# Designs tried in a protein design chat: miniprotein binders against q9bqp7. Part 88

Target 1, 240 residues: q9bqp7
Amino acid sequence: VPQNWFPIFNPERSDKPNASDPSVPLKIPLQRNVIPSVTRVLQQTMTKQQVFLLERWKQRMILELGEDGFKEYTSNVFLQGKRFHEALESILSPQETLKERDENLLKSGYIESVQHILKDVSGVRALESAVQHETLNYIGLLDCVAEYQGKLCVIDWKTSEKPKPFIQSTFDNPLQVVAYMGAMNHDTNYSFQVQCGLIVVAYKDGSPAHPHFMDAELCSQYWTKWLLRLEEYTEKKKNQ
Below, E stands for the ipSAE of ESMFold2; O stands for the ipSAE of OpenDDE; V2 stands for 0.75 times the mean of E and O plus 0.25 times the DockQ between their complexes.

## First folded at step 6 (miniprotein)

Design y15
Fold by ESMFold2-Fast, scan of step 6:
Structure y15 (fold): chain B 240 residues (1-240), chain A 94 residues (1-94)
Amino acid sequence: as target 1 above (240 residues)
Amino acid sequence: SREELWERIFELIEKGDKEEALRLLREYIEKYPDNPDALFMVAELLYDMGRPEEARKVLERAKELAKKTGDPELIEYVELLERLIERLLEELKK
């Protein structure tokens, strides 16, 4: 059990719509400060296996593409991922319209890939919004909070062509989702409770995206693992 | 334990003791046959040691298990290593 154990769900909150909830999705800006982000905690507490596999993946990609080709590949993957997130934010936001530069991405394979998932998404409550766990002292920027098939979820959009250098990256994605969930459930900027997660992996060729739904029980299991990673991060900082 | 054996394997690979790492990986696979990550690591290590024919055979087994588990990241790794093995095999036949 983690030394700094804290519950993921807030018993004083509900996942049902509240009259005090805004009619437009929340978008709290992320403030840079000394408090660690979810991404940094996870990157600094990678296992020896994860570090090893990441290093070997990079070596093999360089072997296949050359050094310049590898840099171009990673830059393009990053840019495509950024545009995919921007397109999704525009699609899901009632206040935004797509700009000229985003039209081509709306026609991309990634957007085609997620169409069947988007049909099941409604009641958007937050988009590209900052969360902070004041008690556990970490921050994050989540992609989306919305109902998926009637259940309020923290939704994380992933592209399959994005570099995934370690086999265990799916395990860290669930940790990322529950870390955002726990933070939001205890963040005073939000009034609702989220108990479910969804990781959506979109494919460049337009093949149907894979949804990885996480119910409340699974979220609680990953929350315990996230607390262990956070504890490891804190201990490593003390021993530097 | 499973975790202790797993950590020891990585320690051996980091030290460059590739033959001993293979021996322990095969022991791990005998005890935990449903782990596609372990099979992938055997194929990857064999490729690094210049043994692409053996790597190809093991990778085929890893590919079947990865498809059964539905891990898209592992499938991506398998396909990348598959391409590298085929390139090496072509070069060796020249």
Scores: ipSAE 0.012, ipTM 0.399, lowest interface PAE 7.8, mean pLDDT 80

Design y16
Fold by ESMFold2-Fast, scan of step 6:
Structure y16 (fold): chain B 240 residues (1-240), chain A 94 residues (1-94)
Amino acid sequence: as target 1 above (240 residues)
Amino acid sequence: SREELWERIFELIEKGDKEEALRLLREYIEKYPDNPDALFIVAELLYDMGRPEEARKVLERAKELAKKTGDPELIEYVELLERLIERLLEELKK
């Protein structure tokens, strides 16, 4: 159990829409500062096992592709992910100016992959928006907050180039989602409560995306693990 | 303790004593049978040691545990190791 436990949900907030909610999804810019991001905390607190496996994966990819080929592969994965996120923001945004880029972005297999998920997404509250946990002192940039099958969720969009793995920190996707959720629930820039998460993995070949829904109980379980990672990060930073 | 056992395992890997590392990893797996990380490390070491048939067997178990996590990146990593092991198996048939 974490020594400095703090609740993921805010008892002063509701997940029901209210009149103070803006008519346009929030998009608060991420401001770089000395406060650690969710991704930095996770990267700096990988287990010895995770570090070993990640380094082995890198070595084998370099052997297969060469140094330059590996760099090109990682750049392409990043670019495809960026384009996928831009397309989703355009699709889910009510703003006309963002939809001008739609046609070329919407042609990807990744967008075809998520069509069945998007049918169940409505009530978008935030897109590509910064969150900060004021008490625990960390920041993040979340992809989307919207209702999925009637439940308000922090939604994280992932791309997968099967059979090749991503370079992003492995196994920590649920921790990212709950970290964003806890931050948003205690961020004064937001007025609502999120209690559920959704990780959507889209496929390049257009195969149906896999949704990984996280109910409030599961989010609470991963929140405890996130707090342990955050404590480990803080102690490492304090001792340096 | 768990951490002491892991520290010793990684010390052995760094020293190149892969056989002793495998022995301790097997001990770890017996104590923590649902932890996929140890199984992946065993598969990696067996691959490095030119023992792809044993690596394949261990990786099948790791794959089933990975599916239970719901982490697509973990599942894809397992699939990458499967391809490398199968390639090595074909090379050794030469």
Scores: ipSAE 0.142, ipTM 0.621, lowest interface PAE 4.1, mean pLDDT 80

Design y17
Fold by ESMFold2-Fast, scan of step 6:
Structure y17 (fold): chain B 240 residues (1-240), chain A 94 residues (1-94)
Amino acid sequence: as target 1 above (240 residues)
Amino acid sequence: SREELWERIFELIEKGDKEEALRLLREYIEKYPDNPDALFWVAELLYDMGRPEEARKVLERAKELAKKTGDPELIEYVELLERLIERLLEELKK
């Protein structure tokens, strides 16, 4: 799929604020259906090398930690990530209730890690919100759409136990961000246009999070790679 | 092509044809000496084949190159394999 036939940005949309836009962040619920999610497309189009490396890593971790230890390790990593996302949604929501907000979620090292990023985040437009690309037939659940340092961004929150100072070290995360961006820009549930992305990698020990800002040019470059992954996914499904 | 050669190498690894995979990996390294992944896979295969001293030497080169090219995920795999090689070498000394 050539990029010029399916552009990431919608020429019918403006990046200017519209007075009719809702004052509270959008939260469109994700409908379960046959249309593939961004994460499913990426998981099913991993290279043979990536799959094999992951399998070998699992085998070696099991050798070090034991089968139960490895299961416990991976379960803990997953749970911590989930709690981090819940805490960020709570922090960025304009309305807070004692019944809804869990203060214990706000005291993690991950939350300390992102404090310096959060001070530059404002104008939240969407939180934990579903997107669908009508023409390309994929869906996703994005974390956040907000202004970062004055630029409207699709923001993706990641947790890591090791430093990720380069965007290359975040692997498929740029593809995930631009996939959400392209879907949102062509989803009738949204009226604005997003041209920038932000991947924020938070650290368990509270070390300052690494922000990976993606301008419009960089987003366009990763969009081309996402389209190739989507085409690969589609072709594999037709040939199964 | 580069991609076709890489795919063939992994097919051989999956089939357990480790000697042929090593042969092709060494050819790959001659053509693409700046690829730390290839050096890592040589070390991995040497370890699996019971040749830990050779694996350690190649893995040191892979680690240096991975740090220069900025591949932190590969560095994580390298460090894990380093620990396993050192344990095996300690057992062989006994």
Scores: ipSAE 0.161, ipTM 0.618, lowest interface PAE 4.1, mean pLDDT 82

Design y18
Fold by ESMFold2-Fast, scan of step 6:
Structure y18 (fold): chain B 240 residues (1-240), chain A 94 residues (1-94)
Amino acid sequence: as target 1 above (240 residues)
Amino acid sequence: SREELWERIFELIEKGDKEEALRLLREYIEKYPDNPDALFYVAELLYDMGRPEEARKVLERAKELAKKTGDPELIEYVELLERLIERLLEELKK
């Protein structure tokens, strides 16, 4: 159990729409400062197993592509991921209009991959929006908060290339989602309660994306693990 | 404990002590026989140590368990390692 336990859900909040809620999705800008991000906390507290998998993947990719080829590959993957997120934000923002070039991005394999998931997404409340946990002192930038099959979720969009998938632990993806959820539930910029998570893995070849739904009980379990990672990060920072 | 044994195994892998890591992984599997993660790491180490036939046999069992659990990430890792093993076996055949 973590020493500095804090609840993921806020008893003062409801998942139901509030009359004070804006009609357009929230997009709070990320404030850069000394407060650690969710991503940084997770990167600095990787397990030996995760470090092994990451180093193994890097070694195999460098062997396959060479050092320069590996740099090109990782830069291209980063760019593809950025464009995928930009396209999703545009699709889910009803007021946004696209130029012809941006419209072509909507026809990418990744966007084709998520079409069946998007049909079940509605009631978008936040897009590419900053969250801060004032009490636990961490920040993050979440992808999306919307209803998936009628349940309000923090939604995280992931890309994967077949046949060479990224070596990423699904274990840390749930931690990222619940970290954003706990922050949003206690961030004064937001007034609603989120109790569910959704991790969507999209494929470059357009194969149907895999949705990984997290109910409130599962979110609570991963929240405890996130608090332990945050505690480990804080202790490591004190000792450096 | 389970977590202490798991951490020790990866400490050994990090230090390059692959034989001792395999010994502890087999001990772990004896206690937790239906864990596909442990079987995957046995196959991974056997492949790395130049023992692809043994790696293939272990990986087949890991693949069956991974499909039963429905873990798509583990299934993708297993399929990638399967291709590497088959490629190495073809090279050794030559």
Scores: ipSAE 0.132, ipTM 0.577, lowest interface PAE 4.5, mean pLDDT 81

Design y19
Fold by ESMFold2-Fast, scan of step 6:
Structure y19 (fold): chain B 240 residues (1-240), chain A 94 residues (1-94)
Amino acid sequence: as target 1 above (240 residues)
Amino acid sequence: SREELWERIFELIEKGDKEEALRLLREYIEKYPDNPDALFLVALLLYDMGRPEEARKVLERAKELAKKTGDPELIEYVELLERLIERLLEELKK
């Protein structure tokens, strides 16, 4: 129950294609400024339980790999995730330059993992595109907006080294998705409405990716939680 | 699904509705009795709610199951929570 509620959906918008829609997916660059990103807000407002579970993971890894080994490991995980996102952007984009890079990127287990999900993805509207909520004053970079099984979704691609994803690493993902959705729905750079979300967890060993579909009702529930996290972030900033 | 049930549990934890989270966790444990993560989470919530005696009992079960399933990561965090619970119990006796 946020004190300053704002709607996730924009009554002036539709999820149907318009004649004014561009023929290529939108890719608006992220402009750096003092406006907080979705990921920063979430990082700065973690619960005691989230902090404990994250610290658990870090201490275990440091114990096993040493400090230098841990830094190398986290850099490698970041690089693998970045390459996975680049491969997906390439696969879903009509641009020839990006498609030419595919031969090196398409051979990962993560891409094999996600093949069955990609068969159900079409009508791509945005890729690696910046969103800003002008009223609530936050910004983000979303992975993809496309139709999944006929429903227009904000799609977030996640990587996991194990078939069973770590719980703590996934539970803020719904908040991230709805934060992007609410921003896009109220961002003047976009003309359409998104009401659904999809979190896809891909696995390094090529095991079938797990899709977590979020309908409009579920998105509205997570939106309320996102607003609470945003309020907490704003209050914490005032008290610095 | 299993994943949807876990999502609902964490949503309740984020909301601060720890009693309802405990109820759903107990339902989860009935369906998936070999998951030590769920028992650990119950113990953690009980500790956070100021119920360290109950947390201790559940954590003992989580430790036994974690050792049986061979999760060294979870064993380390069970031992950390054990130390926190014992410290709280000592403070309450003072």
Scores: ipSAE 0.007, ipTM 0.149, lowest interface PAE 9.7, mean pLDDT 78

Design y2
Fold by ESMFold2-Fast, scan of step 6:
Structure y2 (fold): chain B 240 residues (1-240), chain A 89 residues (1-89)
Amino acid sequence: as target 1 above (240 residues)
Amino acid sequence: SREELWERIFELIEKGDKEEALRLLREYIEKYPDNPDALFLVAELLYDMGRPEEARKVLERAKELAKKTGDPELIEYVELLERIIEERS
C-alpha cells in the first residue's frame, strides 16, 4: 500500500457528456515543466529485472545489426509508432482534411490491424491531449479518450513488430493508462470521469490487433501500483 | 516473492558478491526452471568468475529450454554466448 494514497476516480464527476463539453475532441498541448511525466516516472523506477531484460535485448540486437544498424532500427520503430498515432488522431478527429504523410500511413498494416477495434470506438472526447494531476504533481500526454463498446476509456495505442518478438515487458502499459486516467479525472481542464482503460496492440503485418480492456476494478488495482512507482520516484529525487 | 529475490540477486551482483548471487540464482532456477534469463545470467557470472566449463554446462541447459520455447531469438542468444565463451576460453 502507498504511504500517501489518493483516489483514482473523482466522485464529483460523471462519464456522461454535459452541455459545457466541447463539440470537438479536446487537444490540450503538453506544457513541459520541472514536474515529471508519466513516462519519466516509469523509466526511472523500472525493476532491476526489467532493466536487465532490456539491456539483454539491446546487446542481442547490436550483435545482429551492428551499433549503427541498431540505432537505425530503433529510430525506425519509434518513427513508425509516431506515424501510427498521427494517423489514428486524423482518423478519429472530426477534421475532414488529413496531412499528406498521414494519408500514406493510412494504408499501413498497423491501421489495417486496428480496423475491427475502430468499429467499436465512438464518442471521442480527447485526442493527443495533455493531462496534469495537480495534487500528485505529474503530467502526461494521453492518446485518446473515447467510448469503446459503450464504455468511456482512456485508450492507448501500441505497435508491435511481428514476427520478431523481443524480450520487452509490457506490464508498465497498464500503469501508464491509469496514471493518465487519474490525472484526467482530477485535471480542471476536463469535466468528465473516466473509469476504464483500453490498451490496443497493433501489428505491422495487419494481423488483428489485441485489445486489453481494463474495467474500473482492474484500473483501481493498477492505480495503487502506479502510486507506489510515483512514491519511489519522488523518494529517489529527494535523496539525489 | 520472485521480484524480491530478483532484487536481492542484482544487489549482490552490483556489490561484486558473485558467489552469493550464484547461490540464490541456483535456488531460483530449481524453483523456476522455465526462466531462460536466469540461466543466461548464471552462465555469464560463471564465465566472469573464471569457471568456463560450468558456464558451458549451464548454457547447454539454456539451449534445451530455448528449443522448447520455439523462440528463435533465445536460440540466437544461446549461440552468441557459446561463441563468446569459446573465443575467450
Scores: ipSAE 0.012, ipTM 0.290, lowest interface PAE 8.8, mean pLDDT 78

Design y20 (at its last look DockQ between E and O 0.53; V2 from the best seeds 0.00; counts 0 for: pae E 2.9 > 1.5)
Fold by ESMFold2-Fast, scan of step 6:
Structure y20 (fold): chain B 240 residues (1-240), chain A 94 residues (1-94)
Amino acid sequence: as target 1 above (240 residues)
Amino acid sequence: SREELWERIFELIEKGDKEEALRLLREYIEKYPDNPDALFLVADLLYDMGRPEEARKVLERAKELAKKTGDPELIEYVELLERLIERLLEELKK
């Protein structure tokens, strides 16, 4: 357990029936400051094994594709992911004519992949929205907060060319989701409490996306691991 | 301990002491035969050391364990290394 353990759920927040739900999804812009992001914390606290394997993979990919080929590959992966997120935000947001004009261009294999997941998504409360844990001092930009099969979730959309049928195959994604959850639950810009997470891995060929649902107990387990990573990050920063 | 030995192996690889890393990896595999990452590292080191035939044999075992554990990231690494080994073996035939 971390020395300065802090709860993921906010005891001052409850699922009161009379709590008003936003009619339009929140979209709080991410403000640049010196507070570390979730992704930076995770990147800077990788194990020696993770760092080594990632560097080896990059070296081997360059050997296979060439430096220009590798650069093109990574650029294309990044662009596909960005477009996928933009398409999902458009689909889940109420808008008008510009969205209608672009809708045909949004029908990609990745969008086909998530159709069955989207049918179970409702009550969208936040999209591409900034979160900040005011006590633990970290920030993040979450993809989506919505009800999935009746449960309010922090939803993280991922693209992959290879199947990811097991949650352990999603790397640090569970830590990222619970970090956003804990931040949102303690961010004064939000009034509701989220207790569940969902990682959705969409596939390029349109094969059905794999949803990895995280209930409150699983979120609490990953939260403890996230706190250890955050503590490690803080320790490393003090030593520089 | 298992983790202490594992960390030491990576430190040796980082320092370029590949022969000592291989020795410790072999000891690790004898004690923990269910770890496909260890077999993958042996194959990767052998490839890097210019021993692709030995790398291919070890990688076959790594591939079997990776598929059994259902680790897609490791499977991707294995398949990439497999392609590079076959390319190198083909070049060496010339």
Scores: ipSAE 0.295, ipTM 0.721, lowest interface PAE 3.3, mean pLDDT 82
Fold by OpenDDE base, second read of step 7:
Structure y20 (fold): chain B 240 residues (1-240), chain A 94 residues (1-94)
Amino acid sequence: as target 1 above (240 residues)
Amino acid sequence: SREELWERIFELIEKGDKEEALRLLREYIEKYPDNPDALFLVADLLYDMGRPEEARKVLERAKELAKKTGDPELIEYVELLERLIERLLEELKK
């Protein structure tokens, strides 16, 4: 049980959008503060076994690809992910804010992969927007807040070259999603609450993306795990 | 504890004491035969020790378990190591 328990949901917020919710998705800039990001917390609280295996993988990748080849590989993975998120932001943004859609961004296999998911996405409230949990002292940049099949979700878009049909195969992504949910639900910049999460795994080959829906119960379970990771991070930082 | 044992194994690997690390991993696997990470590390150490045939055999088991657990990252690591082992085996035949 976390020592510093905090609820994921804010009882003071209604699930109903206030009529004053802007028609334009929120895009709050991430402020570079001393406050750790969700990603940093998760990375710094990986198990020693996970860290070790990752290092072994990296060494073996360098052996296979060479140092320059591995750098190129890493850069390409990062670039593909970035372009995918940019394309999604363009697709999900209101038409009036659509800069000239780089048609080239839209022709990716990843975009093709998520088309069936996008059909079920509506009511976009935030895109690439910063969230801050003031009490728990962490920040994050969430990809999307929208309705998926009529349920308001924090949506996290992931790229993969390999099938991830199970939510367990998404590693710490569920923790990331609930961390964003908890932060958003308590961030004063947001007037609404989210109770669900969605991880979408998009595939490079254009095969149908896997949606991993997280209901309120599952979110609560992962929230407990997130709090434990956050505590571990906080303890490690105090000892440094 | 299991954690202490893993830490010791990692320390041994980092120090280059691969034989002792391998011994401890084998003992671990005897107690916990369904740990694909341990099997992977055994195969990886065997590869580093220039024992690719033994590495391949252990890695096959690791692969099977990794598939059963549905760990895509471990599967990727296994597949990478498989390719490296095969490359080494080809080099040794020359």
Scores: ipSAE 0.651, ipTM 0.902, lowest interface PAE 0.8, mean pLDDT 90
Fold by ESMFold2, look of step 8:
Structure y20 (fold): chain B 240 residues (1-240), chain A 94 residues (1-94)
Amino acid sequence: as target 1 above (240 residues)
Amino acid sequence: SREELWERIFELIEKGDKEEALRLLREYIEKYPDNPDALFLVADLLYDMGRPEEARKVLERAKELAKKTGDPELIEYVELLERLIERLLEELKK
């Protein structure tokens, strides 16, 4: 149980978008701050088992590919992930039609993989937008806030080959979603809140992506786990 | 305790004492036979020790359990080790 429990939802805030809000999705820039990011917190609170398995995986990849081959593999996975997120932002942004000529950005197996999911996405409210929880002192950069099948969600886009050199645990995807949700719900830059989450895993070969929907109850369960990770991070930094 | 046993196992693997690490991992698996991480590490050690037929059998069970957990990183680790094991077995056919 967290010692400093804090609610994920803000009772003073509606979960309905304000009709007077702008039609263009919010894109709040990430600012230079000394407070930790969600991904930093999660990376620095990995279990000893998670760290050990990741290191074994790296060694096996180097054995398979050679050191230079592993470097190229890692760079390629990172580039593919970057292109995927850029393409999704372009597809979901109403202003991206002007002076855009890079059709190669939109041609990938990952984009093909999510097409059926995108049909169910509407009412995009934020894209690649910074969030900050001033009370709990953490920041993040969420991928998307939109309705999925009529439910307003924090949406996280994942590939099967994210770069591993930056040592972020993919075991922690639900924690990442709820951390962004809690921050957004208490961030004065946002006038609304979100109670649901969605994780979408895309495949390189274009096979249909699989969505994982998180209702408010499931989000609350993972929020408790996130608070424990944040407490662990804070304790580690005090004892440096 | 379970935490003490895991800490000892990791220490032994990092020092290169593979036989003792394997012994402790097998002791753990006797008590907790459906742990996919432990089964993966047994297979990984057996591969390192040049025992790929034994590694393949253990890894098949680890793969089944990793599928149940839905852990995409463990599944990737298992598939990589499976490829390495099959290459070693092919090399030994002579």
Scores: ipSAE 0.331, ipTM 0.762, lowest interface PAE 2.9, mean pLDDT 81
ESMFold2 (binder alone), look of step 8: mean pLDDT 80; pTM 0.747
OpenDDE base, look of step 8: ipSAE 0.631; ipTM 0.896

Design y21
Fold by ESMFold2-Fast, scan of step 6:
Structure y21 (fold): chain B 240 residues (1-240), chain A 94 residues (1-94)
Amino acid sequence: as target 1 above (240 residues)
Amino acid sequence: SREELWERIFELIEKGDKEEALRLLREYIEKYPDNPDALFLVAQLLYDMGRPEEARKVLERAKELAKKTGDPELIEYVELLERLIERLLEELKK
């Protein structure tokens, strides 16, 4: 068990609408400072196995594409992911009529891939919004909080060129989702409770996206693992 | 204990004690037989140690599990290592 345990859910909150809730989705800007982000914690606490697999993948790509080709490939992957997130924010935002729409972005294979998921998404409460856990001292920028098939979820949109039909294939993504969830549930900028997660893996060729739903029990299991990673990060920082 | 065992395996690999790393990996696989990463690592260590026939046998098992788990990155690693093993086997037959 982690030494500094803290609950993922807030007993003072509900997933039901409150009169104090805003009528438009929240978008709290991320203020970067000395407080570590979820992605930084996860990157700095990768297991030796994860580091090994990443290094082997990198060497394989460099061997196939060259150093310059590898840099171009990774830049293109990053750009495609950024554009996919921007398109999803536009689609799910009530402000989309006031935003410039990119026809090419909206017709991308990744957007086609998620259409069947989007039809089951409603009641959007937050988009591209910052979360901070004041007690555990970490920050993050979550993609979306909305109802998926009637359940309020932290939704994380992922792009992949290869199939990822099992949650195990998404690596640290479940930890990222529950870290955002725990932060939001205790962040004073938000008033509601989220108990479920959803990881959506979209495909470049337009093949149907794979949804990985995480119920409250599964989220609680991954939360304990996240707390252990956060503890490891804190210990490493003290010894730096 | 699972993570502790995995960390110890990599410490042995870093130290250059590949035979002891293989022994611990076999213990790991007995306890966690559905982990294709462990089988892939065994195949890679065997290849690095100049034992490509043994590596090929283990890699086939890793390949089947990787397909079942749907890990595309591991599937690509398996295919790459498979090609390297076949090249080494061809050279050794000369």
Scores: ipSAE 0.007, ipTM 0.272, lowest interface PAE 8.7, mean pLDDT 80

Design y22
Fold by ESMFold2-Fast, scan of step 6:
Structure y22 (fold): chain B 240 residues (1-240), chain A 94 residues (1-94)
Amino acid sequence: as target 1 above (240 residues)
Amino acid sequence: SREELWERIFELIEKGDKEEALRLLREYIEKYPDNPDALFLVAMLLYDMGRPEEARKVLERAKELAKKTGDPELIEYVELLERLIERLLEELKK
C-alpha cells in the first residue's frame, strides 16, 4: 500500500442524477502547467520491461517500413485516433453534428466498429473534459463519462489496427481510467460519482469493438496500482 | 524479486557493462525460466559482443519458449536476429 493512500470514491457523492446537473455534457478545457498529467506520470514510470518491449516494437517496424515509413505510419495512426475521438465527441454531443463527409469516411472503419457499443451508451455527462485531483496534484483529459448498460462509467476509446497491433501495456489503460475517475470524484467542477470504467477497443476494419468493463472492485484494485505509479513519479522528480 | 533483478540487468546494459548484464541474465533465467524476453536479450547482447555462435544457440531456446508462450511478435524478431547472426557467421568464416 502507498504511504499517502487516498480513496478513489468520494463518500459525499452520489452516482444518481441531480436536478442541478447540466443538461449538456461538460467540457472543461485542459490547461497545461507544472502539474503532471496522467499520461506523463505513466510514461515517466514505465517499467524497464515495458520500455524494452516498446523499443523492440519500434525496431521491428522501422526494419519493415524504413525510418520515413515508420514516421508516416505512426503519424497516420495518431491522426486516425484523434479523428475517431473527435467523431465520437460529435456523435455523443447533443449540440454538435458530425460533418457528413467525415462521418461517411469513418463508417467503414472505427465508427462502424463501435456502433453496437454506442447503442448501450446514454446519459452522457462529460466529453473530452479536464479533471484535476487537487489533493494528489495531477491532471488529465478524459474521453467520456456516460452510462453504459445503465452504469455510470469513465469510458476510454482506443483504436487498434489489424493485422499489425502495437505493443501497448493493457495495464496502463486501466490505470489511466481509474486515475481520471479518482480525479473527477474529487474535482469541484463535477458533482457526481463514477465507480465503473469501460475501455473500448475499436478496429480499423470495422470488426466489432471489444468492451472491457471494470466494476467498482476492479477499479479499486487498479487505483492502488495508480497510486504506486504516482508515488514513484513524485520520488523520481525529487531526485532530479 | 523478479522485477528488481530485471531492473538491475537493464541498468547494466544502459551503462554498457554487457558482461555483467549477461551474468545476471543467466541468474534471472535460472530463477525465471518462463520469460522468453530474457533469452532473446541474451542472444541480442551476444550478437552485439561478436559472439554469434553462442547467440544462435540461445536464440533457438528463445524461439521455442516464445512458441510455447504464444508471442508471435517475439518470434518475428527472433527470425530477424537469426538472419543477422547467419550473415555475420558467413562473413567471419571467410
Scores: ipSAE 0.015, ipTM 0.258, lowest interface PAE 7.3, mean pLDDT 78

